# Designs tried in a protein design chat: VHH binders against Putative methanesulfonate monooxygenase ferredoxin reductase subunit (msmD). Part 39

Target 1, 366 residues: Putative methanesulfonate monooxygenase ferredoxin reductase subunit (msmD), of Methylosulfonomonas methylovora (q9x406)
Amino acid sequence: MTSLARADDLAAAPLARENCAVSVETKSGVFGFDCAPGETLLYAGLRHGLTLPHECATGTCGTCRARVMTGEVDVAWEEAPGAARFKRDKGDVLLCQTRAVGDCVLRVPAEVAAKPARHQIPAYRTGLMENIRRLTGDVISFEVALSAPMDFDAGQFVVVEAPGLEGARAYSMVNFTRSADRIELVVKRKPSGGFGDWLFGATAEGAKVKVFGPLGRATFHADEHKNLLMIAGGSGIAGMMSILASAAEADHFRTRKGYLFFGVRTLADGFYLQEFAQRVVEAQGNLEVTLALSHEDPAGADHPDHPGVKLASGMVHEVAGRAMAGRYDDLIAYVAGPPPMVDGALRTLITQGGLSPSAIRYDKFG
Short names: E, the ipSAE of ESMFold2; O, the ipSAE of OpenDDE; V2, 0.75 times the mean of E and O plus 0.25 times the DockQ between their complexes.

## First folded at step 21 (VHH; framework vhh_7aqx_2)

Design v2 (from y4 with Y110F; at its last look DockQ between E and O 0.02; V2 from the best seeds 0.00; counts 0 for: pae O 2.9 > 2, grease 24.3 > 24.2, placed apart)
Fold by ESMFold2, look of step 21:
Structure v2 (fold): chain B 366 residues (1-366), chain A 123 residues (1-123)
Amino acid sequence: as target 1 above (366 residues)
Amino acid sequence: QVQLQESGGGLVQAGGSLRLSCTTSGFEFSEYAFSWFRQAPGEEREFVGAISYSGGSTDYRDSVKGRFTISRDNAKNTFYLQMNSLKTEDTAVYYCAASYYDYKWLPRQFDYWGQGTQVTVSS
């Protein structure tokens, strides 16, 4: 009784007309939820309060891997990077790229809880695109005015679906507030990016978008009373801005230290530098910010235009490793960025730094 | 039923050697990367080293580099930890773990775990 093999043999399996009953067999029990027509298994489970494994939620990382045990499913993106080594006749799928065709049962090799404390339950919302601004030649910020308020923790992200564009795009919140009626997002434009092109189109301002979230588990909580290490590359810096805002709200740096390492290629690629300099001043010397330049040797150790922002040469994980040697006392690390940067940082913190695994939180962005 | 079983632990004098084995069943061994972790009393599990799913690369905690060697034998569904020049600080319960993807260092990134084997290094 093979269901995935038949679905894999078809060019495209038909989507369900009605809700399908989905059961997931996990290391901590069996859970059931309904999956709406066209909805991915990951989002359906998450909005029912299950802590299904995921990191990117967009097909890149592979963390949401599961195996179809019975029933038929539709795999939307067979070439997803996270599925590159899958044996399709064995029923391996990515929950974030898979829709139910009929009732199905999947095996998820992870601990899963239902509605645990401190876990924000994601929901679908719509929103209006507002205040689209170019921050640099290839970095754009914008806001989404939400159809319903969202509670999120600092470090979380949403997925956004623009009208007429295929697929979801994950963006970390830059802002932080409780019961937010708007979220601020930032995008580093990629060559041939459909969302980037749409974002500059005549109809993007004021357009309605679909938003799913909040997502992500690499969250900051001031009541943990820890020193803070933040290592970011690319648009991964967005979540660090949210963390800094939450820390400032809690006056966290009055008694705790923070270290932010932001990796860019050259000095000209840096952004949010004025905001970082202001946060350093507010922290009264308890926050250090370093811009790590992978393709440039800086003329000096301090940013010429932003006092309090330090400069270093190297890949961000190497810069952080050198600077943080012997300084990991009572600390939680937050790492966010492209997969190679995140992997390099995790390796550095564990194999060289000896940091406790429970003290490391991360998000990988494709 | 997925199973990972460590063996080869025991008592050894400082400077000595020990070889741990992890036998596996219930999944396709050749598709998985493997790691050794260890846990001293009152501490969290800590990464010791890993071997890629292809066997082409290995990685180690700095404190064991040059002393420990990981290898795998796909024909036997088994991977190993050769531990040389043992120190009293290496005393711990050693666990084997499997992950579908390479480049994992945190316990929560691993799909399956063994039950552990005690290694005690006396001076």
Scores: ipSAE 0.635, ipTM 0.886, lowest interface PAE 2.0, mean pLDDT 88
Fold by OpenDDE, look of step 21:
Structure v2 (fold): chain B 366 residues (1-366), chain A 123 residues (1-123)
Amino acid sequence: as target 1 above (366 residues)
Amino acid sequence: QVQLQESGGGLVQAGGSLRLSCTTSGFEFSEYAFSWFRQAPGEEREFVGAISYSGGSTDYRDSVKGRFTISRDNAKNTFYLQMNSLKTEDTAVYYCAASYYDYKWLPRQFDYWGQGTQVTVSS
């Protein structure tokens, strides 16, 4: 009668019972904020308006690295990929995975401001899961009805915590609207289960979730008056959809050009194709959309069911590199997708395209 | 942390068999294509074979066709190289590699590599 040790008994390290005072030493000076019990140091700092360094905010990228100088902290995810190269013995932690147990002093080796210059200060909201739809065999779209309207910039994301699921997950907004009471998100189902599997369950519709955001700096601004190059893979297309929506609202493609490359494995893995076709028409020839197939050869140069969507064979960053030869003038490039894809794209843009790193905005999504 | 770890290497007589394993962690196993490489002393690293992300296709260098077989087990985050009818020329350090993109693309790009395991085939 081997007693199935219930996973429940992992005695959660005693979380703080009250708010903790956090001091952060940065290159720009010392800042302070309160951290609520169970709250991660990153989110606490961000909601107070600090521009703490972060990219994924979910333990993968390592950008939110800090050193605990004094005080007691709890690390929620010790095996987080972003912490793989950390010197744990020296007190290195990921802010997005670390909770304060008591008052603490942190060192963040970055420039930090007390308030964002352009972006909204992120906040907590409650959300209701609605309109869960399957887009492909492994991609799901869903809406979140927010407890309070959210202003965000196209290209930003939110972090979602769902009941019964461990950890927070980052999702880019697909839609764009001012004071949004609803956001559309997209998730790729992974075989390992988790949030994707939960979304396929009967319990996901109508479920209450915790939302934190908006987050991210890979944002679109029409007043920059730049041509747009977008390279996306998988769920990374979400942010690009938002950018396209915002660009359309601003009539950006009246005077500027857009190039979107969406990397998928096969033709059947493509989604938002109707939306692409619509955006191409609306842009009156100034937006080009290419679906790059990495595991299938297209039968023709155009999508058979969606006029205006081009097809190409190859890795998305290579397809983009070939197509964009000689067309890198006055561009901001947006890159989003799996880390290997993003790295490939960045390499292509810098080495082949000659783009400055300052002209490239990217998000890595697992 | 991303890890690829080879195992199953060793000393074997010509005509014998070995099964190499590559155990992975730190990334979504099902999303990657996997390859085996080998490097003999004084030689360049060479492609041995690959398996697609779906497991539906495989590719092998000509010298190992019919003798070597690559397979994958998504539930175990492990892929394998079954080596039969081994020859002295197969002596090398064998490396496993992972690629987000299909292995058919040239030049082949690999995102992650193992540390290698020694295979020695004696006459």
Scores: ipSAE 0.050, ipTM 0.555, lowest interface PAE 2.9, mean pLDDT 89
ESMFold2 (binder alone), look of step 21: mean pLDDT 83; pTM 0.842

Design v3 (from y4 with A98T; at its last look DockQ between E and O 0.01; V2 from the best seeds 0.00; counts 0 for: pae E 2.2 > 2, placed apart)
Fold by ESMFold2, look of step 21:
Structure v3 (fold): chain B 366 residues (1-366), chain A 123 residues (1-123)
Amino acid sequence: as target 1 above (366 residues)
Amino acid sequence: QVQLQESGGGLVQAGGSLRLSCTTSGFEFSEYAFSWFRQAPGEEREFVGAISYSGGSTDYRDSVKGRFTISRDNAKNTFYLQMNSLKTEDTAVYYCATSYYDYKWLPRQYDYWGQGTQVTVSS
């Protein structure tokens, strides 16, 4: 179904030759936008300034679910995890996996705003792949030199499409800077993952990629003056690196506390540990970093090579829940990672920790 | 179109019991997960408990575990909150909410909401 959907993106019969007029019926009213040939409905709406619902933007989570009311669409990935329960005769689609064939109307069961103040409007860019390096046996970092500068808030992500591979993949920025000419990304190589394998290949360095962003609502803003709780798994740590960089720029930890929990399987799977230890020193006692080991019991409470990094056994959401019990005063929680980790963290923070829903921000990636 | 309607609220003495119902229409009931939230004056809406779309899984806020039970009846397009051993802290407006997907704990993750029913627990 993935092959069929992506092959159909190039087929002349379903491909629109001109922009299509798309209308979305939402809880906030009806909004219209143009969708270019071959463009997904989600990205088209987002680049027109509409706050369409999404989390992963790549087919996994289901948050962008909509229903086709009139017109014809092309579904690029019919078996996307977010669409697993869809019945074809109901017209349910994922906006991030759907292209217009002609003018169409969709129902979106969400509040949607058009061009709200301080809303970052995502845009397409191209980029050049650079500085590909292995951080661990299965974690790769790389940079993208952007075709045009990008402003982004700490915690945001982009979607990247490699021209020789099917599908877009979401990656949080590791770096933070204004008007960025380059972004740094990190990816966990999976045995069946084409993008990770491509990154190890001879053709990845210097290759052109398509980039869409910035995306994401789980953003850090120093002017909110809050304590920080950061819970991340796998490559979800990238956004926390960006948050820590922004916090350091603002001298945030002079008056506020931070708590970072980074979940990995074993001690050997940890990365960025030297960077974390340095951030702990810079924060002068106001930043605590814990590496949570789901498949290993550490010998002691401190990392042997990075004493500013604490160690604990357990799934990261359980470690965070135990460590933070009774300590949620005046803070915002940022959660990023694979769906099971994010769900576990949200559940722990709400059902056990009793956090205010407005104090939780998250990015869930497939 | 989509409608959720709570009923069964009222005044009850501490230690007592109350059963809330949420009747629904305008969507395929069996395809949706459901949750109860509550809101006391001056507070944000808080998660009380949820039941999966299949009915095979439930989850609860720790402060109500063992006292509250969520269930659903697909034949009647209705889901319920049985509240036992009520405490004055349980006084709130109770809302039913629904989402197409399971595993939701935040109000903004829910698609549709009822109008709420008042539960008042007196000493």
Scores: ipSAE 0.747, ipTM 0.916, lowest interface PAE 1.3, mean pLDDT 88
Fold by OpenDDE, look of step 21:
Structure v3 (fold): chain B 366 residues (1-366), chain A 123 residues (1-123)
Amino acid sequence: as target 1 above (366 residues)
Amino acid sequence: QVQLQESGGGLVQAGGSLRLSCTTSGFEFSEYAFSWFRQAPGEEREFVGAISYSGGSTDYRDSVKGRFTISRDNAKNTFYLQMNSLKTEDTAVYYCATSYYDYKWLPRQYDYWGQGTQVTVSS
């Protein structure tokens, strides 16, 4: 009768019972903010208006790297991909995965401002999941009815926490509207992805979620009067949809050009194709949309079911590089998708396209 | 304290060569990737080239490929940019930068920077 040793409840280090005072040493000076119990250091800092460095805000990109100088902290996700190369012995942490257990001092190797110059300060909201629909075999769209209206810039995202699921997930808004009481998000189902699986379940509709945002700096502004280059992979297309919507509202393509490259594996993996076709028509020839197929060769140059959508073979950043040769004039590039895709795109834009760094805006989504 | 210091800049005639050095301190050199950037007057800072933390990978701007070579010496905590066949268009302030493990493409993605060294290529 071998007594199965009860796996000792590794007592989660007691979360702080009270707000913790956090001091952040940056290249721009020292800033302070309060962190609520269970709140991540990144979100706490951001809601206080600090422009802490981040991209995904969900443990994947590594951009929110900091060093704990003093104090006790708890890391919520030890195996976070963004921290894979961190030296824990030196106190390196991801702000988006770290909670304060007590007062602490952090070092962030970045310039930080006390408030955003242009963007809204992110805040917590609650939401209800609504209108969950499948776009493809592995892509789901859903809406979140927000507890309070949210102003955001096209290209921004929110992080969503669902009941019973650990961790936050970042999703770009698909729609664009001022004072939005409803946002549309897109999720790509990944193997072992808890949130994706949950969305496919019967319990997701009507579920209450926690929302934090808006986040992200890869935003569109019509007053910049630039041509638009958009390179997206997977769920990264969401932000581009928002940008297109905002651009359409602003009648941007009356005088400016747009180029959208959407990377998918096969033709069948394409989604929002009707929307693309519509946007192309609305733009009266000033918007080009190309679906890049990485695992299939298209039979023709155009999508068979959606006129106006072009097809190309190859990785999306390669397709974009070839198509945009000599066409990088007076444009802002938006890049969104998996980290490897984003990196490839950045490389192409910088080394081949000669695009100015200031003209490139990007989001990395794991 | 983290420090990056460029050296080796100066005036050179077109077709000539220069070797820039970036001496570093205050961090574990072997864990960081290194990159060179340059900024011409009135222009934005642009990527020149990079080397991975392991030294196994390098990347360059197309306009400098075949002319510029980046290397690193972990024992000396020093990073190098060998510039051959220099052109007038290469005139700029050259900066070394470092990022944790992987080199990056955008200046805002780097953790630390040098003060820069002037390179002037005369016709």
Scores: ipSAE 0.543, ipTM 0.832, lowest interface PAE 0.8, mean pLDDT 90
ESMFold2 (binder alone), look of step 21: mean pLDDT 85; pTM 0.864
ESMFold2, look of step 22: ipSAE 0.546; ipTM 0.862
ESMFold2 (binder alone), look of step 22: mean pLDDT 85; pTM 0.862
OpenDDE, look of step 22: ipSAE 0.247; ipTM 0.662

Design v4 (from y4 with E28T; at its last look DockQ between E and O 0.01; V2 from the best seeds 0.00; counts 0 for: pae O 15.1 > 2, placed apart)
Fold by ESMFold2, look of step 21:
Structure v4 (fold): chain B 366 residues (1-366), chain A 123 residues (1-123)
Amino acid sequence: as target 1 above (366 residues)
Amino acid sequence: QVQLQESGGGLVQAGGSLRLSCTTSGFTFSEYAFSWFRQAPGEEREFVGAISYSGGSTDYRDSVKGRFTISRDNAKNTFYLQMNSLKTEDTAVYYCAASYYDYKWLPRQYDYWGQGTQVTVSS
């Protein structure tokens, strides 16, 4: 399950009718911000520059956990996966799923800064859906023409709300461009999935959407001069495309090595393979791309249609761990995908690979 | 106010054993997963082992697996690190940490930390 909010037939607390003053008590001090009517506490704090804890920003991961100390709030999604173990009467909430009813004070068990050291402050934008293209039978790419330019770092994502669909969805940018007037995103269609089904419909092209971002701290910066390890599944592969684009712009692979592992079930499930093969060619031996097949043993070590793409059997984190043994020198790892894949990769890199915690950046998506 | 306090550190000969304890207060112990980290001078804080909030699963850094055992006692709001067959490379400040969620291997993923206790393993 992912970013969807659901109504309950039980009575809900009224939403605020005017801006509310919110105070958060954190490990690094007390911070205040205004929360607009209907706005989630997480997005309000983030757009004021506060580095509130979050990963998915959509209710699934639990990282934005807080406790209401005073005041009344409205919880938009009581059954959010990230809140599965919450006792509501103790005041536990997810900041990304909670709105103010009046002035309130929350405790946030995290270090929080008044502005990000490195990343842009998120903002609301609207956008127009454009250039919707089928990449495979169940993977669609699309672009959003933004209402205002957005600066973002490679590896970041946005949250998108489509008209007539409940809930917001997180998508990593595929492209990399400074002062971007548009962003490219990718969706894997789920059986009976609302957003994927909507993208197949006749009304999606030209539709207006709401966008919040940029979000995410698992970012690539060429001036760090590091070898790159990229481990991806699901929507996390989109962020790796953005990282590769930024690396190419900086000519990063002239002097540094890159290793991309993309986990899919079978050979037929791979996508972006032509793009990866082209990146391998332009890196002239300094970029390796492996498609990890969890449900298939490949006939050979190379993709039959994309010779620059290697094949391996196994779960992506295990494939990466085997391939990278003894090769972690001067490296930053970027890990992105569904929570179980990210957890498996983090575990492998730390417990078996011995990587320093500061060398690992990650995003968890559904 | 949440507090974690390590105890049981000290000097021990190589091949010996120590048992570290971490006592906790200020939160519901049974809702939290716990971990031990360690830090040698000039190094980053590194994962040693973790125990799930239910106590049903544990995980360890490969270099300590089979020698170290993490456990928890909900009645005493305390969790432990039993360290056997100690080696000189185990010398470090050991920290206990708490996370509301399981499956955390990085220091920045933990909500609360103790102050640390020194473990010194001599030859």
Scores: ipSAE 0.612, ipTM 0.877, lowest interface PAE 1.9, mean pLDDT 88
Fold by OpenDDE, look of step 21:
Structure v4 (fold): chain B 366 residues (1-366), chain A 123 residues (1-123)
Amino acid sequence: as target 1 above (366 residues)
Amino acid sequence: QVQLQESGGGLVQAGGSLRLSCTTSGFTFSEYAFSWFRQAPGEEREFVGAISYSGGSTDYRDSVKGRFTISRDNAKNTFYLQMNSLKTEDTAVYYCAASYYDYKWLPRQYDYWGQGTQVTVSS
């Protein structure tokens, strides 16, 4: 029972009583939007269609940095990792952790558009958690029945708030469908993670959650007609599953090649193996899937229970680097997983593979 | 547009009773937990009580337990704070608040707020 600190022990933060007018100064011009009481500046701006910079949208990455020029704001999470290097005395804040107390003017040091070019405008939805399934010892999948259908691009994620849990959490969609009334998400249990523990509890099934999305720019588009390189670790595989589903729907691998590298510790930590095998068959030889084992040596080159899934020893970015030598032509790379893995993969792709940064799309998941 | 509007506040003698109402619009009432907060002059806004989205659970500040009761009427998009045996220390501006699923004890954790209604308890 994460002891919800009793209200008597904590100082009340000032909150807005009404909508606040927010002005955002960007490299592209000045934009305005309304922020509801209790709403974060990032989410408010995003739901209005602004392409505000963000990556995790949950306080970790630091991408949604802004400076408060005028007005009063409240920071919900002062110790957010993304804000660790901020000059707080100058008014630097994370948009995803900051709420307007009054009308305010912000400076965002980025190019911003009034509307996304390709992506859907994110919105709030409610959801019911259903079909909670254990995939491995520490990985759980679940579905969220959404209050309204959601269109999204493969590779995007949503932010979820659960009852009794503090903070928002970002999860990539595993599935892909138009006008989705249900989304599948994956969570890796962390030793200190309240959400993982909650999911394992009996109270999670049927629980109502708050959902905001779709978010993220690491998306797949069949009309780009590129080969696909996917490097994933842990729950980062979720977005890759969505990409594979979308690619299959578009018959992408009829004419293009796919390479998926999934990093896990041991063979037993692998999941979605049947799905991989199926996708490999469907792609008729144009999709290669490799499970990279960082803490175990495989007995053979192929998974014993899932034909078509290859096994390799090593860190996933190293395995990918070796396997992809000489094969970096006409491809877009997708990278998702823990920050150290993503950083390693990016280095490999840029330095060894010679890929342009524009050809690499990535999400860092904490 | 989301709106929360408090009513029922006023002047009452110690030992008396008041019933506050919070009428809501602009969101799905049945999906939200609701809470009451109060703020006395020079003091921080403090949690008074809450009711879950289902109405199946309530929670109260220790100093108001047994005296205050929160209820909700989904058909009217309204929830209430019944205050009995009022004390001078209960004098404050009372605020209603809404959260998506479960109630919280900290003001920063809530999504929407009313404008507040004054309650004054005289000796």
Scores: ipSAE 0.000, ipTM 0.236, lowest interface PAE 15.1, mean pLDDT 88
ESMFold2 (binder alone), look of step 21: mean pLDDT 86; pTM 0.869

